# Designs tried in a protein design chat: VH-VL binders against q0aze0. Part 49

Target 1, 268 residues: q0aze0
Amino acid sequence: MKIILVNNRFKENTEKKAQEIAGQLSALNVEVIIDNGLDEPYAGTVDFIMVLGGDGTMLRAARRYGQRAIPVLGVNMGTVGFLSNIEINELAEYLPLILREEYSLEARMMLEVAVFQQQSLLTRVFCLNELLLRSNSPRMLSFALEISGQKLEPYRGDGLIVSTTTGSTAYSLSAGGPIADPQLDAFIVTPVASHIINKRPLVVSPEREISLHLLEEREAIIGIDGQIKMDFGAENRVLIKRAPHPLLMVNLKAKPFFTSIDRSLQRQ

## First folded at step 19 (VH-VL)

Design MM80
Fold by ESMFold2, fold request of step 26:
Structure MM80 (fold): chain C 268 residues (1-268), chain A 123 residues (1-123), chain B 112 residues (1-112)
Amino acid sequence: as target 1 above (268 residues)
Amino acid sequence: EVQLVQSGAEVKKPGASVKVSCKASGYTFDDYAIHWVRQAPGQGLEWIGGINTYTGDTYYRRKFQGRVTMTADTSTSTVYMELSSLRSEDTAVYYCARDESYFDYLSGTFDYWGQGTLVTVSS
Amino acid sequence: DVQVTQSPSSLSASVGDRVTITCRSSQSLVYSEGSTYLSWYLHKPGKAPQLLIYDVSRRLSGVPDRFSGSGSGTDFTLTISSLQPEDFATYYCLQATHFPITFGQGTKVEIK
C-alpha cells in the first residue's frame, strides 16, 4: 500500500509528525511519500492521501491530486476546519480502518478553470473552493459574465467569486453569498462590492459553463482557493466548468455540517 | 484604511521580559496573519515569527523558540509579542506586519507594517 | 535555513539612473503550482519597511511602474528604471517558500 502525506510548509511540528507517521507506516510495510509542496506531485499509483493540517492544506492536496480519484483524509492538527475528519491524536485509533479500507467516501465537486490569452489556452487548474476575480488597483473592474453562452448585463465592482458548494462558507460567504449544503453540486456566483443595482448571488447548475472577461483595460488578478494568483487583463478570458472528477473525501467520523455553521456565522 | 498601530518604546534590563502590542484596523482581522520582524542597530531585517489569527497557530524562528510568545485577541483585533530573558543584543526596533492568510495557508508577503517599537535592553 | 544573498551590498547612483539589484537563494523558491514567494521591500531609516514587489514580479497596488521584478528558481532581480530622489533607501528581498522566512542582507542605494 502506498500513501501520500501532505503537509504545510510553515509548520515544523507538522513535518516532525509527518516523519513519525511515515516511520509508523513503514513499520507496517506501507510505502509513504511526503508532499510538502516543494516537489512535483507524485505521479505514480497511490492508494490513499492523508492531509496533515487545516483546510488550506486540504485545498492544496485537492488541486494536486483531486482529479485522480484517490481517497483523501483530512487530519486536523489544531483548529477544526470544514474539511478535516479526524484529529491527529485519533489517528492511531483509526489507522487499522484505513489500512483495511473500512471507510465511506463523500464526493465534493471541483472546478476546472481554463485561462486564455486571446484564443490560446494559457493554463488549466483545478479548484475546490472558489475562483476570485478581483481588481489589482483602487479602480473598479468592468467585466462580462456569460453562463452557457447567455450574456448577463455587465458587472462593475471589485470583482466576482465563482464558488463550489464546498467554498460557500469561505470568501463567497463574506461577499454575501448563501451557505450551501456541500452534498449539492452547484456553482455559486457572488459579486464583490457590485455598483450595479440588484446584482445578486446566483446559484447555477453544475452543467453550465461560466465565462469571464474584462470590458476595460484594468489590472486584475484571478485567485484560486485563496492561494494561487494569476494576472488577468483585457487580453484574457477564463472558462469555468465542473471538473471531470470530484474530490473523494474519506469519512471515518460523522461531522455534522449544519451544527458547525454557527462558528462561520459568528465570525461574520 | 488599513492600519497597524504598535505600543510605545520600552527600556528593559537584561533578564526582563517585554510585551509589544500591534492593534489592527481597517480590515477583517482573521483574514491576515501577523508577523514580527526586528532590526538591531546597524543590522538588516530579521524575521522573528508569526501568528495565524484564524487558526491561532504560531511559527517561531529557532533562535527565539522558548523565549517568544505570540498571542492574538480577536475581540480587540490586537496581536502581542512577548520576548523574555532579554539580552543586550535584543535591542532593536520591532515591527509587526500583515500577511494574507486563507485558513492555515500563509502567503508570506508583508503588505502593511506597524510603525515600529524601539526596545532597548541595558543595565 | 535557506539563505538569500543580495548583490551589491551598496551602490551609488544619480537621479535618472537605471538600478539593478539581485537576490540569489541557496535553494529553489518554486513551490506548489509554480508559486514563488519572493518579495522586495524598501526601507528608510526611522520608517517602516514598504512592500514593492511580491510573487517575484507582481507590483503592489500604488507602487510606481519604474519598479519591476523578475527571475525564477534561485535568481531574482529588482529593477528601478529611472531612479527618483525618494528611491534612495535600503532594499531587501524576502523568501517565504521555505521555513523560516528569511531576508536578504540588504542593498543600500545612495545618492552619488
Scores: ipSAE 0.808, ipTM 0.908, lowest interface PAE 1.0, mean pLDDT 91
Fold by OpenDDE, fold request of step 21:
Structure MM80 (fold): chain C 268 residues (1-268), chain A 123 residues (1-123), chain B 112 residues (1-112)
Amino acid sequence: as target 1 above (268 residues)
Amino acid sequence: EVQLVQSGAEVKKPGASVKVSCKASGYTFDDYAIHWVRQAPGQGLEWIGGINTYTGDTYYRRKFQGRVTMTADTSTSTVYMELSSLRSEDTAVYYCARDESYFDYLSGTFDYWGQGTLVTVSS
Amino acid sequence: DVQVTQSPSSLSASVGDRVTITCRSSQSLVYSEGSTYLSWYLHKPGKAPQLLIYDVSRRLSGVPDRFSGSGSGTDFTLTISSLQPEDFATYYCLQATHFPITFGQGTKVEIK
């Protein structure tokens, strides 16, 4: 068995714990790779991924490995979040189940984000939470939204969020988007800016494709999961689709999603 | 408008503690981490540490571990830095700075800064 | 710790001059998905530091076009295409790819 441990580069505790866990797993003849983001993702075959940290760390893990259909377990290191399944102090208890592959999987839809320059593909990324298009200046943006060939009226505002249901409790929520059951597959399209009165959040089928481009000669920024930034100009187009593979999140124990909603709202 | 407003200048004796505050406004408080940076006379900028206002996690430079404590009060949108066992070398202007954060992720880009707080440690 | 070294430590220039400051890190600053956490700050005496450039080449909103950033891996450059009177200050690069966050030693740009 081969396991990747994903940790946070700035949280020394997660690195230390990763090393400890690696030692323990090694003693059980399990090969371990530690990924703190400073190296390229491991390209070889792996059986399991443990994410040590919070939701941000999970998002990074998802972007790096989510397309490979590998079980991913969130191990909370004592932080608030929605994406961890067990606490670090519970790992010892559940480790035998992990090694025996006695766990359930929850599929979470991911986004496939493709950014183009004219007809040329600049970059393609997969992400678990959302894409954020935002202005790079105090001025509002004008941009076009197209859903499966249907052109909506131009948007004018600070930006736009295209989120998965998993991401509904993140930036989309702050922007006034609906809270969605993570067990659903859907796009959530949430306008950014309270002054946009005539635009409502959209819940869109995962079978559709979403296209964005600017309607003016201005510079904007695309943000992915709050961690990746890309320049976005008038000559660029972004195409958003459901990723071909969902993230396979490991469920070792039940975690009540809806009981955490109030806590999340208190932080928004 | 984003603003970070720090508490006033402090004069302390060696061995004492100082607690500097940084009140944030104009943005969602827990969407950004707050870092502390200082500049001693004739020296460059030095990172002390940071606090993730969302998770509560703290990140301290090893040099200051054991002497520095950073806390955040969400109700008042204020971050505090307490430095104990003060020594003359701690004399500096201390700045708080905003850093975009997303859950337990920190960007490490300080886009807004407080006005600075002079802390003087002298016998 | 990752060492960040600026060059030069100081320079004298005139208004209108092209100014180039380099920053070299002891390790690559490339992070996940190609992100590079290198930023540049301007600092004047008695004032708070100000962010100029982040992510190597992204100019903060409101920062004049004469400021630009470039580089990759371990070598980075801040360029002021035409120095203005208000640009005389000390400049710092900062890396945040590696813990702990570290600044360069600074580059003082003085009037000739």
Scores: ipSAE 0.918, ipTM 0.950, lowest interface PAE 0.5, mean pLDDT 94
Fold by OpenDDE, fold request of step 21:
Structure MM80 (fold): chain C 268 residues (1-268), chain A 123 residues (1-123), chain B 112 residues (1-112)
Amino acid sequence: as target 1 above (268 residues)
Amino acid sequence: EVQLVQSGAEVKKPGASVKVSCKASGYTFDDYAIHWVRQAPGQGLEWIGGINTYTGDTYYRRKFQGRVTMTADTSTSTVYMELSSLRSEDTAVYYCARDESYFDYLSGTFDYWGQGTLVTVSS
Amino acid sequence: DVQVTQSPSSLSASVGDRVTITCRSSQSLVYSEGSTYLSWYLHKPGKAPQLLIYDVSRRLSGVPDRFSGSGSGTDFTLTISSLQPEDFATYYCLQATHFPITFGQGTKVEIK
């Protein structure tokens, strides 16, 4: 068995824990690779991915390995989040189940984001939460949204979020988007602006394609999962689709989503 | 308008503690981390540490571990940096700076800064 | 810790001059998915530092276009195409790819 441990570069405790876990697993004749993001993703075949940290770390792991159909377990290191399944202190208890592959999987839809310069593909990324289009200046943007070839009326505002249902509790929620069941596959398109009165969040079928482009010669930025930034100008187009493969999240422990989110929102 | 407003100058004796505040306004407080950077006389900028206002996680430079404590009060949108066991070499202007954050992710790019707080440690 | 070294430590220039400052790191600053957390700051005495460039080459909104950043891996450059009177200051590069965050030692740009 081969396992990747994904940790956070700024959280020394996660690195230390990764080393400890690696030692334990090695003693059980399990090969371990530690990924802190400073190297290229491991290209070889692996059986399991364990993410040590919070939701941001999980998002990175998803972007790096999510298209490889590898079970991914979120192990919370004491942070607030929605993507971890067990706590670090519970790992010892569940380790035998992991090694015996006695767990359930939950498929989570990911986004495929392709950015073009004219007809040329600049980059393609897969992400678990969302794409954010935002202005690179205090000025509002004018941009066009197209869904499966249907051109909507132009948007004018600070930006736009295209999110998965998993990402519905992240930036989209802050922008006024709906909370979506993570077990549902759908796009959530949420306008970001105080001046967009007539535009409402859209829930879009995962079978559709979403296209964005600017209507004026201005500079914008595309953000992916709050971590990746890309310049976006008038000559660029972005195409968003459902990723061909979902993230396979390991479910060792029951985590009631709706009761958890309800409690979280009441505390705000 | 984004603003970081720090507390006033401090004069302390060696061995004492100082607590500097950084009040944030003009943005959603817990969407950004706050870092602390200092500049001693005749020296360059030195990173002390940071706090994730969303998760509460703290990140301290090893040099300051055991002496520095950073806290955040979301109700007042204020971050605090407390430095204990003060030494003469701790005399510096201390700055707070904003950093984009997303859950447990930190960018490490400081786009807005406080005006600075002079901390003088002298006998 | 990752060492960040700027060159030169100081320079004298005149208004209108092209100024180039280099920042070298002891390790590559490339992170996941190609992200490179290198930024440049301007600092004047008695004032707070100001962000100029981030992610190697992205100019902060409001920063004049005479400021530009370039580089990759371990070598980075800040360029001021035409130095203005308000640009006389100390400049710092910062890396945030590796823990802990570290600054260069600074480059003081003085009037000739």
Scores: ipSAE 0.915, ipTM 0.950, lowest interface PAE 0.5, mean pLDDT 94

Design MM80
Fold by ESMFold2, fold request of step 26:
Structure MM80 (fold): chain C 268 residues (1-268), chain A 123 residues (1-123), chain B 112 residues (1-112)
Amino acid sequence: as target 1 above (268 residues)
Amino acid sequence: EVQLVQSGAEVKKPGASVKVSCKASGYTFDDYAIHWVRQAPGQGLEWIGGINTYTGDTYYRRKFQGRVTMTADTSTSTVYMELSSLRSEDTAVYYCARDESYFDYLSGTFDYWGQGTLVTVSS
Amino acid sequence: DVQVTQSPSSLSASVGDRVTITCRSSQSLVYSEGSTYLSWYLHKPGKAPQLLIYDVSRRLSGVPDRFSGSGSGTDFTLTISSLQPEDFATYYCLQATHFPITFGQGTKVEIK
């Protein structure tokens, strides 16, 4: 059995802890690949991915491996999050179930994001939570949103979020978007500080294609899962679709989503 | 307006502890980690560690491990750094700086800084 | 620990001069999906450090366009295209790709 351990580059002694877990797994005849983000993603066949960290670490694992249809387990190392399933101190207890493949899977929609310069594809990336278009100057953006070729009235404001339902509790929530059940497939389109009062959040079928481009020369940035940044200008357009494969999240322990959102809302 | 306001200068004897505060305002406190950086006289900048205010995770440079504790109080939007077992080499200006975070992810860029706190350790 | 080394340690220049400072890392600073966590700071005596450039080349909003950053992998530069009197300072690069975060030793820019 071959497992990838994905760790956080800033967690104290993260390389040491990952090596300790790898040693424990190796003693059980499990081959382990450690991915701290410094090397290219492992290209060979693997059976399971274990994420050692919080939701941010899971986001990186999803972007690197989510299209390979490999089960992914979130292991909480003392962080608050929506994507961990078990705690690190429970790993030994659940390890036999992992090795016997005695768990269920929950599918989570991902975004496929394609950025163009004029007519040429610059890059294609995957995203678990959201794409954020934002101004990189004190000036507001004017930008166009198209949904399956239907052009909406121009937007003017600080930016726009295109989120999955999983991402509905992240930046989209702070910008006034709804909390969505992550078992639903949908886009959530949330304006950021819009000057146009009629621009309310939209919930959009996952079968749609969403396109964004600037209407004026401005310095803007596209953010992906709060971790990847790309410069975005008047020569660029971004196209957003549902990714071909969902992230397959391992469920070993029931984790009630709806009771956990009370804590998120209480922080406001 | 984003501000990080630090507590005032301190004079300490070797072996004592110091606790420096950094109060944040003008932004959502738990969207940014807080890092601590010091500059000893005649020296460059040295990263001490940081705290992710959302997760509570702390990250300490090895040389400070065991002597430094960073805590955050979300109700007052304040981060504290306590450095114990002070030595004369710990004389420095200590800065807090914020770093955009997203859950447990840190970008490692310090876009706003506190004014600095001079800590003097002398016998 | 990953070391970042700046060159030169100090320099003198006149107002209007083009100034280039280099930062060399002992390991590649490229992270997942090409992210490169290299930033540049300005530090004037008696003031807090100020961020100028992040992600190698991205200028912080409000920083004058005479400041630019470039480079890749292990080699990076900060360029001041036309030095101004207020640019007298010590400049630091910082890498955050590897734990622990490390600063370069600094480059003192003195106005002739």
Scores: ipSAE 0.816, ipTM 0.908, lowest interface PAE 0.9, mean pLDDT 90
Fold by OpenDDE, look of step 20:
Structure MM80 (fold): chain C 268 residues (1-268), chain A 123 residues (1-123), chain B 112 residues (1-112)
Amino acid sequence: as target 1 above (268 residues)
Amino acid sequence: EVQLVQSGAEVKKPGASVKVSCKASGYTFDDYAIHWVRQAPGQGLEWIGGINTYTGDTYYRRKFQGRVTMTADTSTSTVYMELSSLRSEDTAVYYCARDESYFDYLSGTFDYWGQGTLVTVSS
Amino acid sequence: DVQVTQSPSSLSASVGDRVTITCRSSQSLVYSEGSTYLSWYLHKPGKAPQLLIYDVSRRLSGVPDRFSGSGSGTDFTLTISSLQPEDFATYYCLQATHFPITFGQGTKVEIK
């Protein structure tokens, strides 16, 4: 068995813990790769990914390895988040189950985000939470939203979020989007500070495609999962689809998603 | 408008502690981390540490570990830095700075700064 | 710790001059997915530092276009195409790819 341990470069405790866990797993004849993001993703075959940290770390892991259909376990190390399944102090208890592959998987829809310069592809990214288009200035943006070839009325505002249901409790929530069941596959399209006061978020079928482009010569930024940033101008277009692969999240312990919503609502 | 307003100048004796505050306004407090940077006389900028206001996680430079404590009060949108066992070498202007954050992710880009707080350590 | 070295430590220039400041890191500053956490700051005595450039080449909104950033890996450059009177200050690069966050030693731009 081969396992990747993903940790946070700024959280020394996660690095130390990764090393400790690596030692323990090695003693059990399990090969371990530690990924702190400073190197290229491990290209070899792996059986399991363990994320040591918070949701940001999980999102990075998902972007790096999610396309490989590898079980991913979130291990929380005393931080706030929605994507961890067990706590670090519980790892010892569940380690035998992990090694025996006795766990359930929950498939989470990911986004396929493609950014173009005219007809040329600039980048393609798979992400778990959301794509954010936002102004790079205090001025409002004017941009076009197209869903499956249907052109909506131009949007005017600070920006737009296209989120998965997993991402519904992240930026989309802060912008007034609905909380969605993570077991549901859908796009959530949430306006950010629209000039239309009551502009409503859209819940869109995962079978549809979403296209965005600016209607004016202004500078904007594309953000992906709050970590990737890209300049976005009038000559750019972004196309969003359901990723051809879901993230396979390991479910060792039941997590009370709906009973924890009140806590998430306090963090806006 | 985004603003970081720091507490006033402090004069302390060696061995004492100082607690500097940084009040944030004009943005969602827990969407950004706050870092502390200092500049001693005739020296450059030195990163001390940071606090993630969302997760509560703290990140301290090793040389300050055990001596620095950063806390955040979401109810007042204020971050505090306490430095204990003060030495003459701790005499500096201390700045708080805002950093983009997303859960446990930090960008390390300081887009807004406080006005600075002079801390003087002298016998 | 990752060392960040600026060159030069100081320079004298006149209004209208092209000014170039370099920053070299002891290790690559490239992080996951190509992100590079290198930023430039302007600092005047008695004032708070100000962000000029982030992510190597991205200019902060409101920053004059005479400021530009470039570079990759371990070598980075801040360029002021035409120095203005308000640009006389100390400039710092900052890396945040590696823990701990570290600054360059600074470059003081003085009036000739």
Scores: ipSAE 0.825, ipTM 0.923, lowest interface PAE 0.6, mean pLDDT 94
Fold by OpenDDE, last read:
Structure MM80 (fold): chain C 268 residues (1-268), chain A 123 residues (1-123), chain B 112 residues (1-112)
Amino acid sequence: as target 1 above (268 residues)
Amino acid sequence: EVQLVQSGAEVKKPGASVKVSCKASGYTFDDYAIHWVRQAPGQGLEWIGGINTYTGDTYYRRKFQGRVTMTADTSTSTVYMELSSLRSEDTAVYYCARDESYFDYLSGTFDYWGQGTLVTVSS
Amino acid sequence: DVQVTQSPSSLSASVGDRVTITCRSSQSLVYSEGSTYLSWYLHKPGKAPQLLIYDVSRRLSGVPDRFSGSGSGTDFTLTISSLQPEDFATYYCLQATHFPITFGQGTKVEIK
């Protein structure tokens, strides 16, 4: 068995714990690779990914490995979040199950985000939570939204969020988007800025495609999961689709989503 | 308008403690981490540590570990840095700075700064 | 710790001059998915530092376009295309890819 341990570069405890866990796993003849983000993603075949940290760390792991159909377990290390299944102090208890592959998987839809310069693809990324289009200045943006080729009325505001249902409890929520059942596949399109009138969040079928482009000669920024930034200008287009593969989140124990919403959000 | 307003200048004796505050306004408090940076006379900028206002996690430079404590009060949108066992070498202007955060992720880019707090340690 | 070294430590220049400051890190600052956490700050005596450039080349909103950043890996550059009177200050690069966050030693830009 080969396992990747993903930790947080700034959270020293996660690195230390990763090393400890690696030692324990090695003693059990399990190959371990630690991914702190400072190296290229491991390109070889692995059986399991364990994310040590919070939701941000999970998002990074999802972007790096989510397309590879590898079971990903979130192990919370003292932070608030929705993407961890067990706590670090529970790992010892569940480790035998992990090694025996006695767990269930929950598929979470990811976004495929493609940014184009004219007709040329600049970059393609997969992400678990959301894409954020925002102005690079205090001025509002004007941009066009198309859904499955249907051109909506132009948006004018600070930005726009396209989120998965998983991401509904993240930035989209802060912008006034709905909380969505993570077991449901859908896009959530949430306008950013309270001054936007007559623009409500949209729940869009995962079968549709979403396109964005600016309607003015200005510079904007695309944010991915709050971690990746991309320049976005008038000659750029972004196409958002459901990723071909969902993230396979490991479910070792029951973690009721709806009963945990209030508890988790109260910490914000 | 984003603002970070720090507490006033402090004069302390060696061995004492100092607690500097940084009050944030103009944005959602827990969407950004707060870091502390100091500049001693004739020296450059030195990162002390940071606090994730969302998670409560703290990140301290090893040099200051054991002496520095950072806390955040969400109700007042204020971050505190307490430095104990003060030494003459701790004489510096201390700055708080905002850093974009997303859950347990920190960018490490300081886009807004407090006005600075002079801490003088002298016998 | 990752060492960040600026060059030069100081320089004298005149208004209108092109100024170039280099920042070199002891290790690559490339992080996950190509993110590079290198930023540049301007610091004047008695004032708070100001962010100029982040993510190597992204100019903060409100920062004059005479400021630009470039580089990759371990070598980075801040360029002031035409130095203005208000630009005389000390400049610092900062890396946040590696823990702990570290600054360069600073580059003082003085009036010639």
Scores: ipSAE 0.920, ipTM 0.951, lowest interface PAE 0.5, mean pLDDT 94

